# Designs tried in a protein design chat: miniprotein binders against b1l550. Part 195

Target 1, 279 residues: b1l550
Amino acid sequence: MRLPEELLERARDIHSEAPSHRIKLDRVGSFGLKVPVEFKGFLLLAEADVWVSLPEGRRGVDLSRQVEAIYELSNPPKDPFSLCREAAISLLEKLNYADSSGVSIRFDAPLQDGESLKYYGVEISSIASDEIINKIRVEILGMTACPCTAELIRAYKSSEIAATHTQRSLGILEVSTKAEHPDPDKLASIIERAMSSPLRTYTKRPDEGGLVIRSLSNARLAEDVVREMIHLFLEEFGHLPEDTHILAAVRSMESVHMHDIYAERSFSLDEIRKEISSH

## First folded at step 18 (miniprotein)

Design s70
Fold by ESMFold2-Fast, scan of step 18:
Structure s70 (fold): chain B 279 residues (1-279), chain A 95 residues (1-95)
Amino acid sequence: as target 1 above (279 residues)
Amino acid sequence: SPEYRKLLLEAFKLIREAMKLLREGNPEEALRLLEKAFELAQRAFELARDDPRTRMALWLMAYIRELQAEAYKKLGDKERAKELKEEARELEEEL
């Protein structure tokens, strides 16, 4: 059914009314929107959330204006970093009752892997108020090998390369900064280099054997991987503002357990430098 | 592929031009551009080699159908607008 425009204009403006309770809401918006993005030469369908703060005296948000804001900026498809930042700013301009706005964009990012592609998870956001805070989260699978079992087998057999169990491990780097979003490919590279070995989309038996042997020669605990990720992050991104916050984490899907192992560390650049320099 | 990308970018360009025409009150010309955009998106769909590219092309086809429905609504053709919205819905369900 199509309602007359005159009827819609004469109806109560529910959004501008006073709410039942005078409580501010931090995030009100449209979640799970499909938006096109251009990432390093690839046109990808990303998923976006857009939101604004809602003051205690206003009942609701104009959701149609939120959707309009991001879709106007999505054509032509642009890089998700620019889209995130520009859409967050546009939301504040269009919805002037809001004190803050945010945009989050999620997609699977392609990485060249021989003749094929592998994918890793990326989520970026920009939160706008009197300043802009940019956040990026990268998740990529790699391989770890258990050093404890490796040592037991090595001692027993006096082997140069210890046998042990291997498993998939999910590496996670999350960065929140006033600077531009870090390059997700560099974050993914840090995670992979911290692992016992990267995973491949496709490999033939000789290459597969090589990955396994490398993993066995570079056995690492989840705790080892997190520390190495932090070390490599500081080498690559230590130039970011000192109040930049980082989460480094690993979730190891242990092949000999029914449960996962998890290790993480959150820190600011200022905090971690002081900690490292005290030793 | 280069061809897949070029088809999608041309479709996006036509969509921008069509949206401008819709705002200016020229839905007839907008529909001409949107039909061309749909043909390009459909060809991109046929060239898609993996799920991410297939989903991108399908979403664009659905979006174009929504814009065509808006154009027919502006022309007063409510039945074609309804049919195009239904096509958009069916395409969205394939995602």
Scores: ipSAE 0.351, ipTM 0.762, lowest interface PAE 3.5, mean pLDDT 85

Design s71
Fold by ESMFold2-Fast, scan of step 18:
Structure s71 (fold): chain B 279 residues (1-279), chain A 95 residues (1-95)
Amino acid sequence: as target 1 above (279 residues)
Amino acid sequence: SPEYRKLLLEAFKLIREAMKLLREGNPEEALRLLEKAFELAQRAFELAKDDPRTRMALWLMAYIRELQAEAYKKLGDKERAKELKEEARELEEEL
């Protein structure tokens, strides 16, 4: 049921009223919006969050203007990076009481895998204030093999290729920069190259055996994977602004344990270069 | 699926053209294009039935119904506009 529109003339503007407590809020918005995006020739259904800062003297945010901002820009679908940036700017224009705005868009990105496709997770955001900060998080599964157990089995049986446990590991790269969003396919590639081996959508038994042997021959700790991801990131993206912030992490779903192993490092480009040059 | 992608791209193309027609004051021609767009989106939905991408086709169908409601409202057909808006809501609740 819809109430008569004439009632709006008599209703108080709750959002513009003074709040119960004069406290600023950092993020107030509409979360879990469904938006279509075009990504590298694919049409995808993405999920979006939109928000603005709320000043201490204002009770609420006009949520309908937030939804209008992203939906106007998402029809027809466009690339999620432009949508993210443009929507964040539009939010500040439409909601003039806000000091900052943000848009986050998440989706599963297709990646060509031989004649099939595989998928990896992407979350991008743009936060607008007196400047724009672009952030991207890429998550992709790969395979790791335990070097510790491999060494024990090798010592026990004197084998050239040691038996060991393998497991799926989730690699994570998150980049925050004043430059444009890095290409997520390149970030996914970095993660996969740092792993013992990538995972495949489709493989026959001979190919599966080869993948396992590759993994066993390239056994890596979660800590090894994080260090390699950082090394590869610096080779590919060392040209980004010095204040670019990166998070590199791996969560290994250990096949021999009831718990996971986790390793991470966060850093700025300026910080990591100074650290590496000190040795 | 190449067929799924082709259907969605064609539907989006028709939607863009229909939106332009609505802005230019030609709701009759917009409705013709939107009905064709809906058919394409529905075919994409059927093709993606067991695929996570099903939600995109479903969203597109809901959006087309909203645009058709707008067009009928411009034509003064309030009853048809209300029916289409209700159909859009039902489709959106499935997302």
Scores: ipSAE 0.000, ipTM 0.205, lowest interface PAE 15.6, mean pLDDT 81

Design s72
Fold by ESMFold2-Fast, scan of step 18:
Order: structure tokens, then C-alpha cells, then sequence
Structure s72 (fold): chain B 279 residues (1-279), chain A 95 residues (1-95)
């Protein structure tokens, strides 16, 4: 049964009441909102989460004000970076009891792949308090080839190009910074360049053969891919503030196993710079 | 495609004008603009060739139906408003 909206005018203001327990909550909000965005000339439907902190003395948040904050900024559709930052700031202005706010926007980003398009995953966040922290996470599939099996088969068959198993691998780069969001296309490029081979949307049989041979000649462990991603990231984005935090990870969907291989490294720019300089 | 994008941007423009009319207490004129916006979004849906474009157009069609329901509610036509909300729900379930 849907209750009449007119009853709301006579109901208690539950949200402003004291809670059962005086406990602060870190994130309370509206999750899974669908919002239009404009990304590099494309109109895309993104999924958004919006939240605020809730003080110990207040029972709930005003969800209608949270939804207003992002939708007021969504027409005309704008770039997801500006939408994320502006909506996070708007949340704090509309909900003055909150100490912090956040917005995350997720979508599949188009990437030019020769004469065609492919898509990769993007999540952009802004968290506002006394300062603004910008986060971006990029996930893109590529191909890896096992160097261990390649070496074993090479020894057995005495061939110049060793056969080995190949698999799809998911590369992940996540950046948290007080500076502007890094360009996700550049992050996607770093991930693909670190792989044995990128995946293609369209290939003819001779081109497909060449791609496979290139992968086999460039066999890499998940650990190799993570290290290469970090190396390439530092070349492109080493200029970011020293307290910028990065996660680099690879999940290899092993074709010869029922389980995946995972490799990861989290670091700040200050930390990794000192580590590399020690060599 | 350029035509797909153009249709969606024109629909968004009409939606902004309709929302202003709803705030100003003119739901009759808002409905006229929203009907035009729905036709544009539907044409964009017909031009969509991949999932991201299809989802964008479907969501916009559902959103327009929700706005039309609000306008009919303001006109006192609760039956028509309910029908449009159900159409919006059906469109969004396809996402």
C-alpha cells in the first residue's frame, strides 16, 4: 500500500530527532542514482552515489536534498569530474549538519580502438570537507601470457617463439589526490601498455595471429604488469602532489585454473620515490 | 552519431524549459514540451546501436514520463499521472 503524500505534512520530522544511540555515521546517502553525463563528446548514463556524514545527535539525513544536489547540476549533462566536485560541495551547503560529503560516479568510458570503439570502466569520486579529495579508478581488460609455461614449452620444442597459455587480465589504477582528477584515457593507456597485449574490438585472422604472437613474445607475470604500470604511471603523473595515493593491481583470469591470480601495490608518491631512489 | 547526440541535447533543452514551467505553475505548457521531448528521446532510442546509447535514451524516456506524471498530478488528473508513472517504471526496468 502506497500512503498518500499528504500525510507527510502531518507526520513528525523523524530525521531531526535524537537517535537511539549517539553514534556518528561516516556515510549516509542515496546510492545507485542514474545521472546523465557528458564525457569527451559522448552522452552517457552514469550511476551515482551521494552521501554525507551524520552527526551523533541527529537521527537521519534529508535524502530529498541529496538527490536535488546532483540532479540540479545534471541538466544539461556535464563532464563527470565537474559534476562530482560541484555536487559534493552542494551537498555540504544544503545539509549544514554534515562534516563531509561525497559523490561517486561510475560509467563505461568509450576508447578509440582503430576504426571502432571499446569501453573501459571508470569511477570518479570527490570527497569534500575542509579540503577536497579527488579519486579516480580505471579498470580495463588486456591480455597476459604466462612466461613460465612459455619457457617450459620452448625447452621441450626448441622453438624461438614459445607456446603458452594466454588469458584476459583486468588492470586497475586508482588515484587519490588533492589535485584535479587524472585523465582516465591516460590511465587506461598505461594499463594497456603494461600488458602483454591489449584486447581489440575487431581483428581479421592475420591481424589476430600477429596480436597473439606479440603477446607470446611479450609474456608477463601479473607481478611484472603491476611493476610496469607503476613505472609508466610515474613517467606520466610523477608531477602530482607527493601525498597522492595510488593503487596498481592486476587480476589475471587464468585459463588453466579455476581461480584467478592477483597482484597489487598501494603507495604514495613520496613513498615510491624514496624506494626507487634507494637502488 | 551526430544525430543521436543532437536529438538528446534538444530533449534535455525542452526538459529544462518544462521544469521551469512546472515551477511557475504552468503544467499545461510543460506537458506540450515534454511530449516533444519524449518524441526526440524515442527517435534517439531508435538510432542507438549499442548498450550505452540504448540505456541513455531509455532512461531519458522514463525521466520524461515521470515529469509528465508530475504535471498531470498538478492538473488534478491522478489517473493519467498513475499511468505515466507505470510507463516510466516499465522503461526503467529495461535498463
Amino acid sequence: as target 1 above (279 residues)
Amino acid sequence: SPEYRKLLLEAFKLIREAMKLLREGNPEEALRLLEKAFELAQRAFELAWDDPRTRMALWLMAYIRELQAEAYKKLGDKERAKELKEEARELEEEL
Scores: ipSAE 0.606, ipTM 0.875, lowest interface PAE 1.8, mean pLDDT 86
Fold by OpenDDE base, second read of step 19:
Structure s72 (fold): chain B 279 residues (1-279), chain A 95 residues (1-95)
Amino acid sequence: as target 1 above (279 residues)
Amino acid sequence: SPEYRKLLLEAFKLIREAMKLLREGNPEEALRLLEKAFELAQRAFELAWDDPRTRMALWLMAYIRELQAEAYKKLGDKERAKELKEEARELEEEL
């Protein structure tokens, strides 16, 4: 059905009228859009959220203009970092009543694993207002081995390599900065290196044995993993602005319990540098 | 494959040009480009049907059908527009 142009004009008038309650909204937009991106030479279908603020004097947002803004920038496919930044800016330009905008893009990032591919989760965001803040969240699974159980079994069996329970652990790094988005592959590498061992998509029996032995030799608490993530992050990304905010976290899916172990630290680069220097 | 990527990028180019033509009020020429774009996307899908990367080709096929439906709607062919929108929906369900 062609809606007559008159009906479209009437619908626009409804969005521009004063609301019954004069209350500002922080985020109004479209969530779960599918958008093509180019990432590290791969063409990927990502999920995107787009939003703007709504002033107290306006009833509704022009949602169609938001969707158009991101799709215009998505063809041809480009890197998700540029897409986030450019779309956030474009939203403010197209929706001049908004004082802030945001774009979030989520996908599984391919990572080379020998002759195969594995994936890690990534969410790239940009928020525009008087300034642009870039955010990236990386999630990747690794393996942890428990050092406490290892010590108990070592004491009991007098073995150099003690058996211990192992579990899959989800490592999380979230970075918010006024600088460019950090490289997600580097963030994923930091998480994997902080774990007892990485996970592999395909292993031969000898390789699997080697991976397990390596994990046992690098037994770490969830707390140890978070601290190691922070240490490695500072080594690689210590050049970022001091007001850069980081969340480092681990969720260990414990094999001996019905519940998970979780550890996190939220900090700015300035705060954590002061903390480390004081010791 | 390099061929798969080439086909998709060429399809995106045609889609962009078609969208411009639709905005300019030339739905007939837009449809010609969209038909070529669909053929390219379909060929890309056929090359990689067993690869998880086929989602991009399927998405493009669905998106092209939606644009074709819009073009036919501009031409006054409501019946063909409805058919193409249904095809787009069916392709989206496979994503």
Scores: ipSAE 0.141, ipTM 0.630, lowest interface PAE 1.5, mean pLDDT 86

Design s73
Fold by OpenDDE base, second read of step 19:
Structure s73 (fold): chain B 279 residues (1-279), chain A 95 residues (1-95)
Amino acid sequence: as target 1 above (279 residues)
Amino acid sequence: SPEYRKLLLEAFKLIREAMKLLREGNPEEALRLLEKAFELAQRAFELAYDDPRTRMALWLMAYIRELQAEAYKKLGDKERAKELKEEARELEEEL
């Protein structure tokens, strides 16, 4: 049924009227949209959230305009970094009552793994106001081996390679910056290099054995992994602005406990450089 | 495959042109482009039905059905518009 133009006009009038309570809202929008993106030569279906601020004097947001804004920019498919930034700006232009906007795009990023592909989670965001802040979150699974148990077993059984329990661990790097979004493949690489070993999609038996041996020879606490992630991040991305904010975290799905071990550090580049230089 | 990507990109081009035509008040010409776009998306789906990337083709098929429904609604054919919306919903459930 075509809603009569008159009914559409009335609905628009409801959104523009004064609310019963004059309170500003920080985020009003559509969440869980499906949008096509092009990422490193792959066409991917991503999930997107779009929002704007709502002033105290307006009852509601024109949600249809928000959806139109991102879809207009997503055809033809483009890189998700440009899409986030351009859509955030477009939202402010289309919805002139908003003082801030935001776009978040989530997908599984393909990563070459020998002759196969593996994936890591990525969320790319841009927030626009008087400035543009770009945010990227990368999550990738790796493997950790416990050094404490390794030392106990080494003491009990004189072996050059001590057996220890291993587990999957989720590494997280989140970067918020006024600069361009950092390369997510580089962030994923940092996380994998900080762990005892990466995970593989496919391994032959000899290769599997080699992966386990590598993990045992590079046993690390969750705390060690986070510190190594920070160290490697500073080596690769130390050129970013000093006000760039970073979250480095690891969630270890412990194989000997029913609970997970979690470690994190939140910091600005300025803060962490001062901390390291003081030692 | 290079063929799969080519088909999808060509479909996106046709969709963009069709959307412009819909905004300009030319639903008849928009429908002709959308029919071609659907055929391309369907061929892409058939080429990659066993690949996780097939989701893009399915999404395009659903989106094209929605646009076709809008076009028929503009033409006053409410029955056909309803049928196409239902087809779009069925395709979206497979995503």
Scores: ipSAE 0.145, ipTM 0.630, lowest interface PAE 1.4, mean pLDDT 86
Fold by ESMFold2-Fast, scan of step 18:
Structure s73 (fold): chain B 279 residues (1-279), chain A 95 residues (1-95)
Amino acid sequence: as target 1 above (279 residues)
Amino acid sequence: SPEYRKLLLEAFKLIREAMKLLREGNPEEALRLLEKAFELAQRAFELAYDDPRTRMALWLMAYIRELQAEAYKKLGDKERAKELKEEARELEEEL
């Protein structure tokens, strides 16, 4: 049975009622929405989460109004950074009981790779309150080669290029800032340059050999990659506000182990500058 | 593909016009524009040569079917609205 529309219009506003327990909730929202975005000339289907804070005196959030907020801004598709910021602001305007709002958008970003495209992971968010905090996370696969095994073989044979094992490694850069979102292509470039070599979508045998030789000539520990990512990040983005927070990490899928190696460092720009200047 | 992109952008334009018509109480004209939008999205789907382009076109087709269901509901055609809602669901399952 379907209830009459008139009855529904006269129903209690459950969401505005007092809850059973007077407890604030940090994030209440609609998660896993599919949203079109335009990224550097590409129309992409992204996944979005939208949320607001819920005060202790209010039972629930109007979820339909959250969905309206982001979809009203999604046609025509716009860049995911503007969409993220504008939707977060719109949520606070539409849901006046909230102290904060947030929007996250995830998609696979295309990178030109010869005559083909490869993809890397991007997640961006904007969290709005009295100020806006923008966050971006970039993940991209590359190759690393073990310097320890390389050194053992080199010592044995006195070769210029030592044989060693190689593996796929996932590089991660995450930035939280009051400034605009950093360009994810630049973050992806930093990660790839820090690796022993980048990965490609399609490689013929001569090109494949070249990537392997490049990797062997540039053998790096996960720890080396993290330090290089931080160094390159500071060269490109050291101008961001002092309270900008960064996470740099590498997960190496070790070919000679049944487990992964992981290395990370989180820091603020103020913190890392003081650390570096002490040397 | 420039053709793929142009088809999708035209479909999005028709959807914006259709949504305005729905707000103004003209679901009949909205349905005409939404059917044109669906044809454009379907042509984009046929041009898609990789997964990201295919997913984008499929989602848009599903979204258009949802809007058509809303328009038929406003016309009082509940059975046609239900059919279009089901078509949208089937398209979403392919994602």
Scores: ipSAE 0.559, ipTM 0.860, lowest interface PAE 2.1, mean pLDDT 86

Design s74
Fold by ESMFold2-Fast, scan of step 18:
Structure s74 (fold): chain B 279 residues (1-279), chain A 95 residues (1-95)
Amino acid sequence: as target 1 above (279 residues)
Amino acid sequence: SPEYRKLLLEAFKLIREAMKLLREGNPEEALRLLEKAFELAQRAFELALDDPRTRMALWLMAYIRELQAEAYKKLGDKERAKELKEEARELEEEL
């Protein structure tokens, strides 16, 4: 519901008034906006958060102006990376009292899975100030198989083929960089390759058996998966700026336990290269 | 899904034209374009093969209904505007 423009013009500008307390706020904005995006030929409904910094002498931000600016940039639908960067820059330019702005966009990204599609989680952001910092988080499910139980069964039965429990595992890669956002499909591929096997949307029984056998022959601890993800990341994205920050993590939904196993490592490219070279 | 994508892109083009007409004070012509856009979005909804594509089409249908409500309000038809806002809300509840 819009009030008549005459009333809005005659009303005092509350947002420009002095606040009750002179305290700077880091993020003030509109969160949970539904926005259309175009990702690799797909039109998808994403969820967006937009914000700006608020100086200690100003009571509030113009939230309606933020929303209008983002929707103006969303038709025609843009790729989410361009939308994220352009919206963050636009917010900072239009709201001249702000020192910084940011935009986060979350969506389910399609990935070809045989004859069907599967979806993995993507969250990207751009934070604008004197420079732009780009962040991306990719989450995708895969399968892991326990090497400890496999070894016990192998010892007991003197078998070359491992028998063990399998479970779903969530792989996570986050990247924060001054360069452009990494390709999320490549990040998803790194995660899947690090696991015992990928998950499939639907398979026939013979194909399903093949995936299980692959997982059993490639049994990995959550710790193994994180190390492999880091190794594969360095092969694909080691060219990024040295101050690029990465988080690699796995959450294993253990089929034989009531709890999950979690393993993670955060690092900068500079830090990890020095660590690896030190033996 | 080439037809699904084409229908949605056509609907977005009509929405851009309609929004320009609303800014220029031509809500009657905007309504004609928005009704065509709604039909395209509804056809895309029927072609959606999974939840993400269904949600995209549903959101667009709701958004078009909101724009139609604004156009009717500008024409002084507050009753029709209210009906369209209610339809938009019902579509949004399905998201």
Scores: ipSAE 0.661, ipTM 0.889, lowest interface PAE 1.5, mean pLDDT 85
Fold by OpenDDE base, second read of step 19:
Structure s74 (fold): chain B 279 residues (1-279), chain A 95 residues (1-95)
Amino acid sequence: as target 1 above (279 residues)
Amino acid sequence: SPEYRKLLLEAFKLIREAMKLLREGNPEEALRLLEKAFELAQRAFELALDDPRTRMALWLMAYIRELQAEAYKKLGDKERAKELKEEARELEEEL
């Protein structure tokens, strides 16, 4: 049904009127939109959130204009980094009453694994106000082997390669920066290299044996993994602005317990450099 | 396949042109482009059967049906617009 133009005008008037309570809102928008993106030659259907701030003197946001803004920029499909940044800026231009805007895009990023593909989770965001802040979150599963149990079994059996319990662990790197979004493949690689071993989509029996042996030979606590992630991050991304904020975290899905082990560190680049230099 | 990607990108191009025509008040010409875009998206879907990449083709088909519904609303054909919107909903449920 085409609503008569008169009804559309009336609806616009409702959004522009003064609210009953004069309170500013930080984020008002549409969440869970489906948008096409191009990532490393793949066409992917991503999930997107778009929002703007709402001043205290305005009752509502023009939600239709927000949706139009992101879809106009999504055709033809483009890289999600440019889409986030351009859409955040476009939202502020189209909704002139807003002092801030934001876009978040989530998808599973394909990663080559021999003749197959594996994937990692990625969320790309941009927030626009007086400045643009770019955020990226990467999540990838790996495998960890417990060094404590390995040491106990080594002592008991006197074996060079000690058996130990292994588990899947989720590694997380979140980076917020005024620079361009860091390369998510590099972030995923850092997480995998920090763990006892990566996961494989497929394994032949000899390859599976090799993966397990590697894990046992590189047993790490969740705490060790987080520290290694930070170390590798500094080596690869130490050139980012000093005010860049990082979250490094691991959630270990412990195989011997009903609960998970979690470790994290939040820091700025300037803070962590000072900490390391003091030792 | 290279063919699959080519079909989708061509469909997106036609959709962009159709959206421009809709904004300019030319729904008849927009519908002609959207019909071609739907055929391309459908062919892409057929090529990607049993592949996770079918989601993009399905999404595109649904989006085209929504745009067609909008065009028919502009033409005053409310019945056809309703049918196309229902088809779009059915395709979206498969996503």
Scores: ipSAE 0.203, ipTM 0.654, lowest interface PAE 1.4, mean pLDDT 87

Design s75
Fold by ESMFold2-Fast, scan of step 18:
Structure s75 (fold): chain B 279 residues (1-279), chain A 95 residues (1-95)
Amino acid sequence: as target 1 above (279 residues)
Amino acid sequence: SPEYRKLLLEAFKLIREAMKLLREGNPEEALRLLEKAFELAQRAFELAQDDPRTRMALWLMAYIRELQAEAYKKLGDKERAKELKEEARELEEEL
């Protein structure tokens, strides 16, 4: 139901009023917006959050202008990286009282898996202020196999391929940079290559056996996977600006425990190069 | 304020059209639109009266230069692509 415009003309502008307390807020916005995006030939339904900083002297944010910013740029659907960057910039222009703006877009990215598709998680952000910072987080499941139990069973049974427990492990790469967002398919590839083996959407019994044998022959601790992810990341993306910040992590859903094992490392490119060069 | 916003939205529209052309394998036409977009972003920069608007116009100019670099790379002109990436970096440093 639409109210008469004459009422809107006479109403107080609540958002521009002084607040009850003069406190700055870091992020105020519209969260959980559904937006279509075009990603590598696929039309996907993504979820977006948009926000701006709110100065201490202003009571509220113009939420309708936030929604306008992203929807104007999302119709027709376009590449989520460009949408993210452009919407963050547009928010700062439309809401000139803000010192910073941000946009986060989440979706499941398709990846070719034999004759079918599998999916991995992508979250991208762009944060605009006196500069623009681009952030991407990629999460993909793989398989790890325990080398400790493998060695014990190998010694016990004198076999070349030891039995051990295997489990799903979630690999995580997060990159924050002043450069363009890294290609998420390349980040996903790095994660899968660091694992004992990748997971499949669909396998027939012979292929399933091969995957398990591959995993057992390439047993890796969560700590091993994180180190390999960092090594592979530096080979592929070592050209990024020195102040680029990376998080590499693995969460192993241990099949023999009721709890998970977690390993991570955060670093800047400058920091990791100095660390490696010191040895 | 209204003119500044109009220029930025017009530049965004041209950028969107140029990106579609790049995907369709028409980098020459994309470059034509991107040059027009840059002119609009530059005019917005001139009209900017505060830091947030100045920063937004500079970021947009840098972004357009990056897209032009991609287009020249698709045309096989790696030297011009490098020049445009350097221009983008210089614009970003003014942030």
Scores: ipSAE 0.006, ipTM 0.270, lowest interface PAE 9.8, mean pLDDT 82

Design s76
Fold by ESMFold2-Fast, scan of step 18:
Structure s76 (fold): chain B 279 residues (1-279), chain A 95 residues (1-95)
Amino acid sequence: as target 1 above (279 residues)
Amino acid sequence: SPEYRKLLLEAFKLIREAMKLLREGNPEEALRLLEKAFELAQRAFELAEEDPRTRMALWLMAYIRELQAEAYKKLGDKERAKELKEEARELEEEL
């Protein structure tokens, strides 16, 4: 049913009115939009948030223009990095009262795992204002083995064969940079190589034994994993601008405790290089 | 500045129109608009020298070069595409 034209002509333009309180808002937008993306040959259904800043003199944002900005650019589906940047720029063009705009896109990324696939979490963002800041967060599960229990059992049994508890650990790398988004597959690879061993989607009993033996032979504390992730990150991505900011973290789901162990470090490339070179 | 803002918004408009043309399979027309967008972004950069907003103009120039590389790739000119991608990286490194 169409509304009478007279009602549309007489209706107030609520969004353009002065607000009850003259306060700027940092992010106002449409959150939880479903958008198709093309990622390394896969068509995936991603979830997107889009937002703009709202000045103190304006009551509301045009949400229809926000949805238009990302949906117009998502057909046909394209890579989520281009979609993120293009939509952020489009938001500023379509909503000229905004000082800044942002787009976040999240999805589960497929990764080849022998003859099957495994998945890791990806969230990317682009924030446009007087500069463009690109952010990516990668989360992937791996396996860790406790070196403390391994040493205790070795001493107790007088054996050099590694024996300890193993657990699933979630590795996290988050990068904020003025350069393009880092390749998430490379970030996932860094996380997996820092772990005692990677996890697999499917293993037969002999392959499962090999994975466990690898983990036991490469026992690492959560603290060890974070340090190794930082080391490997600097080897792969040390060329990024010096003001690039990184978060490296691991959450170990300890099999012998009812609680998790967590370790993290945030740093800029400039900061970490000065720290390493001073020692 | 109002003039700086106008130049950026006009560049954004041309970029959006060029992206639509690339999706529709018209990379030649997209390249024409992207070159005009680059000129506008460069003018904004010159106008706002020493202004923190100069960074936005510079990143927009880098982004336009990346889109031009995509267009040349679609036209089968891989050498020109590589050259433009390198120019985009150089512009990004200056920040």
Scores: ipSAE 0.000, ipTM 0.352, lowest interface PAE 10.9, mean pLDDT 81

